# VH-VL binders against q9v1v9, part 4

Target 1, 196 residues: q9v1v9
Amino acid sequence: MSFVVIITGIPGVGKSTITRLALQRTKAKFKLINFGDLMFEEAVKAGLVNHRDEMRKLPLEIQRDLQMKVAKKISEMARQQPILLDTHATIKTPHGYLLGLPYEVIKTLNPNFIVIIEATPSEILGRRLRDLKRDRDVETEEQIQRHQDLNRAAAIAYAMHSNALIKIIENHEDKGLEEAVNELVEILDLAVKEYA

## First folded at step 12 (VH-VL)

Design Q1
Fold by OpenDDE, look of step 13:
Structure Q1 (fold): chain C 196 residues (1-196), chain A 119 residues (1-119), chain B 107 residues (1-107)
Amino acid sequence: as target 1 above (196 residues)
Amino acid sequence: QVQLVQSGAEVKKPGASVKVSCETSGYTFTSYLISWVRQAPGHGLEWMGWITPFSGRTNYAQKLQGRVTMTTDTSTSTAYMELRSLRSDDTAVYYCARDRLYYYGMDVWGQGTLVTVSS
Amino acid sequence: DIQMTQSPSSVSASVGDRVTITCRASQGISSWLAWFQHKPGKAPKLLIYAASSLQSGVPSRFSGSGSGTDFTLTISSLQPEDFATYYCQQADSFPWTFGQGTRLEIK
């Protein structure tokens, strides 16, 4: 049996911190995978790209093939250990938003959970301003909210095809980081029974 | 309909060069790779290499390194394969194919081009 | 390079027969395997991709199975147009490599 948890969130929401802390506390031995990183590795192996910025320049048809390769690889790994998959639910393009996981990809991954990390637009903006080291596009509160709304919609679409449970974890300044981490740990610990 | 149409049969002397063309239609040329495969008489299929029309990158089989050059013309949606320093064992039918790599593979092939190398 | 070995090299069968062709890889290639049909004077035709996915337009009597190193192509009920040479091809890593082929002849 396989246990796959997809985790997503917009930049600045605190996803990386929550993921790191949860992995330290969970009883299950999860393998953390960044979908984009793994795609880049495969593209380099194929001789298609040399730098990460070239990935976006690949034709969509080639990107989809690479996605499938990565998805199959992740699926195989999931047979041996639980997988926490960090990926984008949606991708903003000049012409609109694209689903990060096509139908064939989500079917292959067949996640047990889709976890969305959220916060208020004002909180996210505040966090982005404090992190001056990261080159991020400036977004309005309205744009941030729109992106979060689309991620929820994407998660529902993914769940429709995989029967995954959707969990929204709020990472608010008042609620605290500890509560968010505990919520994720509760989900991750469910994997213990699958690999026992 | 997706089609790949190759140039006609060639007869060459040892030491000469041959250039085979592959004209594509029915799809976006720069969205797929082009692979070349050959079959010598009485033998199986042998992958020669591929080219990316969208970036011009190539990957050649090691045994053909230095003798083969693949190119594309995006304005005509045509791929070319040149093989130099021909020898008798290069006698084969040469195929071009649309290639999507790992998962989807080489899904549409040209009709083939016979290249005969004889003294 | 990854070596692909097909079995048998040739097979004689009658219309309506069930035919099975096997392909073995020298190392694990996951599900990255394709099957092709090739008739003399014609372009090779993709039948199966990713070990078990049927190419669009290919009859359902063709099926592929296997993972890792051992793979199988099955024709459930042989038709007259199915007499040809079949090749497996690994799509795991470059260079692409093919099996030696299986010639399917009429009995």
Scores: ipSAE 0.852, ipTM 0.941, lowest interface PAE 0.6, mean pLDDT 95
Fold by ESMFold2, look of step 13:
Structure Q1 (fold): chain C 196 residues (1-196), chain A 119 residues (1-119), chain B 107 residues (1-107)
Amino acid sequence: as target 1 above (196 residues)
Amino acid sequence: QVQLVQSGAEVKKPGASVKVSCETSGYTFTSYLISWVRQAPGHGLEWMGWITPFSGRTNYAQKLQGRVTMTTDTSTSTAYMELRSLRSDDTAVYYCARDRLYYYGMDVWGQGTLVTVSS
Amino acid sequence: DIQMTQSPSSVSASVGDRVTITCRASQGISSWLAWFQHKPGKAPKLLIYAASSLQSGVPSRFSGSGSGTDFTLTISSLQPEDFATYYCQQADSFPWTFGQGTRLEIK
């Protein structure tokens, strides 16, 4: 008797706008949680860091332990109210992509849905170019689509350990925002039956 | 293969200080914390504090603030604990432990160092 | 500080017996509890982490259970090498704190 929805998407897909609007419209009283924010809170509480930019300097082994603490905290909150969990499915490194959530973390979270917000590579590139200074290198449309493909693959890996349903919601610039919000609301509204 | 090897037993007078070493091997020294734990005769285990080799941060038990200093030497993969202004109730076996934090805990311990404080 | 209280303080048992040791926290600690075995002249040995997860190299006759404030360590069939003092330790928040210990003695 818990309801956890993971929501993810690469920068430029419009995830935060869709999330805000869906939470305003859903019948369910979701708690929105950013996984990284809770990670930081636990690290500060332990005395390991003072500032957010120190988080990336923590050894991977310490980060994995903090992930377990955060995952357990989220699973306990989920017994009381439905959770919408904002996190990264993959992390790009100079040598490849790293899965963002290890097996034990996904098993503990036990999500009902993994929602991926996507847009076309052209739309994403256009949004990123409006946000970037001209002196930055930009990813190609092919690189953007490859990242979205890897996030889909990551979602499959996460679903194997949770039986979560995977839902891709496309956010197109023409008339797509309202449709994307409605699709997310339909998923979130399923939580009403889980909490008496 | 993971080992924590501590320095040998010491006998001290009240008011002196002691510095215990903890040499680590078989893992990446900067990947985990080092906690120090002691046990006085007839008593249970008492956590003294930790140090992070990767950042140099420390967290000391309140009752020991001002008397304890923990340090590391990354070039030798060694942690140190110094306790000053020794009293007779500081007589204990002192342990270092690799500390993996919340979930995995203190999973590998040193063999212990007996410190005897006697008048 | 979170106080950890163990019961009993000692237990006498024979090889083959089932032994149960309990630990109570002064406040909720979720599942952030470890169990240690400690023999005189030896380092403490981690047996159980996260209340119920068996540490590598620890025999399966050891098991842990509980969450919140009440926790149990069980040895399903006592072996000669199991006579020791057992400690619980909370890992929910610093400072780490230990129970007072339970001595497991030969009957």
Scores: ipSAE 0.769, ipTM 0.913, lowest interface PAE 0.8, mean pLDDT 91

## First folded at step 13 (VH-VL)

Design R1
Fold by OpenDDE, look of step 19:
Structure R1 (fold): chain C 196 residues (1-196), chain A 119 residues (1-119), chain B 107 residues (1-107)
Amino acid sequence: as target 1 above (196 residues)
Amino acid sequence: QVQLVQSGAEVKKPGASVKVSCETSGYTFTSYLISWVRQAPGHGLEWMGWITPFSGRTNYAQKLQGRVTMTTDTSTSTAYMELRSLRSDDTAVYYCARDRLYYYGMDVWGQGTLVTVSS
Amino acid sequence: DIQMTQSPSSVSASVGDRVTITCRASQGISSWLAWFQHKPGKAPKLLIYDASSLQSGVPSRFSGSGSGTDFTLTISSLQPEDFATYYCQQADSFPWTFGQGTRLEIK
């Protein structure tokens, strides 16, 4: 009965814009949730952090616990309405990349779809340069591509444990934003049958 | 093996303070919280609060606010709980526990420290 | 604060018996509930976390169930070492709160 769509993409790929526009057009009443934001909220409630930047400083064991808290909360919400979950498929650390969703978390969420928004490294770099308001790590085109590749790999891993369908949506400047939005809307509209 | 070993029994007078230690081993001290729980004679378990060894943050039970102080020494992987202005109803066995917060919870406990407050 | 109420306060049983202890929360706590075993002079022992997950090293005769407000700890076949006091604890929100305990005695 629950319908959960995970949407992911590296910073600058245009995920927020696509998500916003798709939500306006879809026939289903999705609740948009940012996983990180909800984790932060829970951490603040617990008195563990006061600022967003402290989240990364929490021990992995604590982060995983908070992830489970959030995942279960999302699962409960999904019983009532479809969920569009914005999250990171992978997280870049100084020592390597970490999967954004551990096994227990992805099992709890049990998504129907994993949507990846992609663009060329040059497009993403260009967009990041135009939007300097956000604090983003500086990455080369090669690093950007590597990150996208790892996100695909992560999505496959997540799908293996949830039987989710993977959808890659390309957001190219020449292809057009509208096409990307329509692709997402098509997926979101599938939720109508689940909550009718 | 994860272990929490607490300091020995204490006998205190009303108005005095007591400081109980909890030495941990077998795991990364700064990766988990330390919760303190007490049990008065004939009563159940009462959560007192927790401390984050990794950041030094504390969360105390409202009932004990102002009288309790939790601290940690990362160099020795030891947690401390100080209770001030002791009164007879503070007589209890005090426990420290490794706390993984919501999901896994307090999964390993110390053996307990009896604190007796008597005139 | 969330109030936890256990039932019964005490229970007498024999080895081999099936024993059931219940815990009720004053408000919905989802699955954020733990069960502890406590013997005199010993450290409390975590038995169940997340309402139904068996802690590592705990015998399979222990099981937990429930969600929301009503929870149950079950010992399928009581063993001599199981005579103790059992506590439920909500892990939904601070402050952590415990049930009043259930003393399991030998009949």
Scores: ipSAE 0.856, ipTM 0.941, lowest interface PAE 0.6, mean pLDDT 95
Fold by ESMFold2, look of step 19:
Structure R1 (fold): chain C 196 residues (1-196), chain A 119 residues (1-119), chain B 107 residues (1-107)
Amino acid sequence: as target 1 above (196 residues)
Amino acid sequence: QVQLVQSGAEVKKPGASVKVSCETSGYTFTSYLISWVRQAPGHGLEWMGWITPFSGRTNYAQKLQGRVTMTTDTSTSTAYMELRSLRSDDTAVYYCARDRLYYYGMDVWGQGTLVTVSS
Amino acid sequence: DIQMTQSPSSVSASVGDRVTITCRASQGISSWLAWFQHKPGKAPKLLIYDASSLQSGVPSRFSGSGSGTDFTLTISSLQPEDFATYYCQQADSFPWTFGQGTRLEIK
């Protein structure tokens, strides 16, 4: 058996903190994998790029092939250990949003859960202004909510071709962090059954 | 339809060089790699290397490093392979192939170019 | 470099026979294996990609199987046009490498 949990969330939702704390507390021994890191590693190994910023310059067809290579690698790892897969559900472009994972990649990964970390647009904007790198293209609250809405829609598309359940975990500043971590731990603990 | 058309046969003396062209059509030239593969008489297929038309990067088989140069001309959608310091054991049919990398592989090949090296 | 070893080096068979060609990789290559058909005077033709996926336009009598280090190409009912040399090629890592080839001759 395998157990793969996709975790995603736009910048400013607190995903890295929630992930770190949940991994410390879960009963299961998950391997945390960043999809983009493996993509870069494969591209460097092939000699296609030298630096991370070149990844976005690769033809879409090459990027899709690398995604399949990485997806099969993750699928094989998942037979040995549960996987927490950090990736983007959508990618913003000047002309619209792309789904981050094509059909064949999702089919290969066959995730059990797609976990979306969310917060209110105002909380996200506030966190970005305090904690994130200054950005000339600061999104409005309406744009932030639209992005979160599209990520939910992307998760539905991914679930249509897998066994995945979609779970939205809200990370609100006033009382949300500990509860968000507990919600993620409950999902991660389900992996114990699969590797017993 | 995707097509790779190579330049004609060549006869060369030892020590010379040869440059084989591979003109592509029916797809976006910069979307995939071009690999070069050769086959000497009585032997199997040997991968020589690839070039990325979209960035100009190359990856050459170690046996050929220092003797081979691959280039592209994106304005004509054409790839080139030059082999220098030719020896008699470089006599082979040379193929170019569209290389879609890991999953789909080398899915369309040129017709081949016979290069004969003899004194 | 990943070495690919094919077996047998040649085979002679009759029309209608079932033919199996094997390919062994010197290390695990998951499913990253392709099969090619090469006829004299023609370009190589991709038959199978990703170990078992049939390339468009290839007859269904061709099939591939295997993963890891051991792979097979099967022709379920040999036809006269199947006379050729068959190569496996690993697509796991560069440099791309081919098996030495299996020559299939129709009796």
Scores: ipSAE 0.769, ipTM 0.907, lowest interface PAE 0.9, mean pLDDT 91

Design R2
Fold by ESMFold2, look of step 14:
Structure R2 (fold): chain C 196 residues (1-196), chain A 119 residues (1-119), chain B 107 residues (1-107)
Amino acid sequence: as target 1 above (196 residues)
Amino acid sequence: QVQLVQSGAEVKKPGASVKVSCETSGYTFTTYLISWVRQAPGHGLEWMGWITPFSGRTNYAQKLQGRVTMTTDTSTSTAYMELRSLRSDDTAVYYCARDRLYYYGMDVWGQGTLVTVSS
Amino acid sequence: DIQMTQSPSSVSASVGDRVTITCRASQGISSWLAWFQHKPGKAPKLLIYDASSLQSGVPSRFSGSGSGTDFTLTISSLQPEDFATYYCQQADSFPWTFGQGTRLEIK
């Protein structure tokens, strides 16, 4: 059996904190994988790049092929322990948004869950402005909501080509971080039965 | 229609060099790798290395390190392979191939270039 | 380097026969395997990528299977144009390596 959870969210939703706390509390021994880190590792091994900033300069077709390599590697690892996969649902480009995971990649990963961490555009903008060292994406509140809407649409497309359930976890200041962490832990704990 | 067209057959003496060209058409040259593969008479296929037209990086088979140089000319969509210090066991048909990397592989090949090394 | 070993080295067969060619990798290569057809005087032709995916334009009588270390190319009903040498190639890691080839000849 395998258990793969994709976790995604745009910068400013609090995903890193929620992920760290949930991994500390879950009963399951998840392996946390950042998809982009693994892609970089494979590209270096092949001799295609030396530095992380060269990754975005690779042709999209080469990037997609590396995604397949990484996806199959993750699928193999998932046979032995549950995987929490941190990745982008969509990628903003100067000419529009690119789906982060092509059909063949999602089919290969075959996730059980796609977890989207969200917050209101106002909360996200506020967090980004407080964090001067963060990626200074100068999106407006409307653009932020548009990006979250596209990520939901992407998740639906990914779920259509897998057996994944979609879970939106809202990290609102009025609901508290603890509730969001507990929601994620409940999903992660489902893996215990698969590997028992 | 994707096509790779190679330069013609060559006869060389031991110690010489050969440079084989591979002119591509029907796709954007900088999108994929170009691999070179050779086949000696009576033998199977042997991968020699690749070049990335989009970055100029190369990866050579260890056996050929120091003797092979692969280059590209983006303005003519052409890849080149030069093999130096030729030996009689370098007699082979040399192929270029469009290399789509791990998943789709070497999907379109040139017609081959016979290089004969004889004293 | 990953060594690829093909069996048999040659096959004598008739039109209409089912032919099976095997390929073994010296270490696990997941599904990163391609099959090529090569006729004298012509360029090699990709038949199968990713162990079992049929390249566009290749007849459905060709099929591939296997994962890990053991792989199979099957031709379900041999046609006159199928007489050629067949090569497997691992695409798991560089350097790319090929099997030694299997010659398929007319009885």
Scores: ipSAE 0.773, ipTM 0.913, lowest interface PAE 0.8, mean pLDDT 91
Fold by OpenDDE, look of step 14:
Structure R2 (fold): chain C 196 residues (1-196), chain A 119 residues (1-119), chain B 107 residues (1-107)
Amino acid sequence: as target 1 above (196 residues)
Amino acid sequence: QVQLVQSGAEVKKPGASVKVSCETSGYTFTTYLISWVRQAPGHGLEWMGWITPFSGRTNYAQKLQGRVTMTTDTSTSTAYMELRSLRSDDTAVYYCARDRLYYYGMDVWGQGTLVTVSS
Amino acid sequence: DIQMTQSPSSVSASVGDRVTITCRASQGISSWLAWFQHKPGKAPKLLIYDASSLQSGVPSRFSGSGSGTDFTLTISSLQPEDFATYYCQQADSFPWTFGQGTRLEIK
């Protein structure tokens, strides 16, 4: 049956690197999907947007519809192969934080695992500074920690509706990238039994 | 209560244009699309196109491309559909509908506007 | 374009009857299908969305099922107010397309 792993982390935490390396090492043939990218593709197909920046300007109601479309598509794909879904647990808005996945969407996805990649605020800031190519909003260490805290809360909320297991993986400079990758690989390898 | 109220019946000659209005209420106008659907006598429902009130984007049925223009007025929460170069086969009841695309669909419809094209 | 074919085109039934209407898509549309009820002189009414989800305010005697290419609308016990024309509509891709309709008449 379907095996879906949601992976989330704030920008700069090293999620992409861990994901890439883990996918190379896992015995299971995961399909990596970025929820936002797939949503953008669907929006473009619908003629709603031409550029990614326009996605944020869409009404929430429309975004939710697109999310559901993507979620169902992912669910269908998950019947054939295990899915590693990269998504935002929370989205910072001018008025507060929004859950990245609404109730109906998370129910549709029905993940087996919710993986959160974390690091210290100082580590994240350091990584962001080294990555000059991305135009990221400047956040304080306090803001970064708050965002991570809210992601944990979001994960708990998602797990309540899906019965997913929550795994927090720490990506520290001193601990090493390899340990974080190994932890993710252990989770991904559980999918081998589901599709055997 | 969500309501879509359309303008009254129209009688037009071939070659003329018609503009149907759809006044919406009971919801935030810029959060849904407006789709237009028509039904000719003795025929089924035909989707004409939609417009996004929040961005002004349109998607028209290919059959009507070049003859149809959809617009919105956000200040009055009103959508408009103009059909030009009218033909006898354009005689139909025209409906506007609130449209939330794939999942939720066209959930609320206007009462319809009869447009008769006759010489 | 995706073609939607309904069956039957017309059906006669009595109050209390179970009525089934089918809709076939020319290609797979997953669950992106809606059912509408249309009475003369009135606005079409959404009954079912996402193939099987009952629209708010719609009686529970209406149900939808199916996925892929074959879909079904069922009225478990026909009521007098249910005599109307029913349409399926695919919401998978543009342009939106409807079935030709099924006229439900009193026997």
Scores: ipSAE 0.851, ipTM 0.938, lowest interface PAE 0.6, mean pLDDT 95

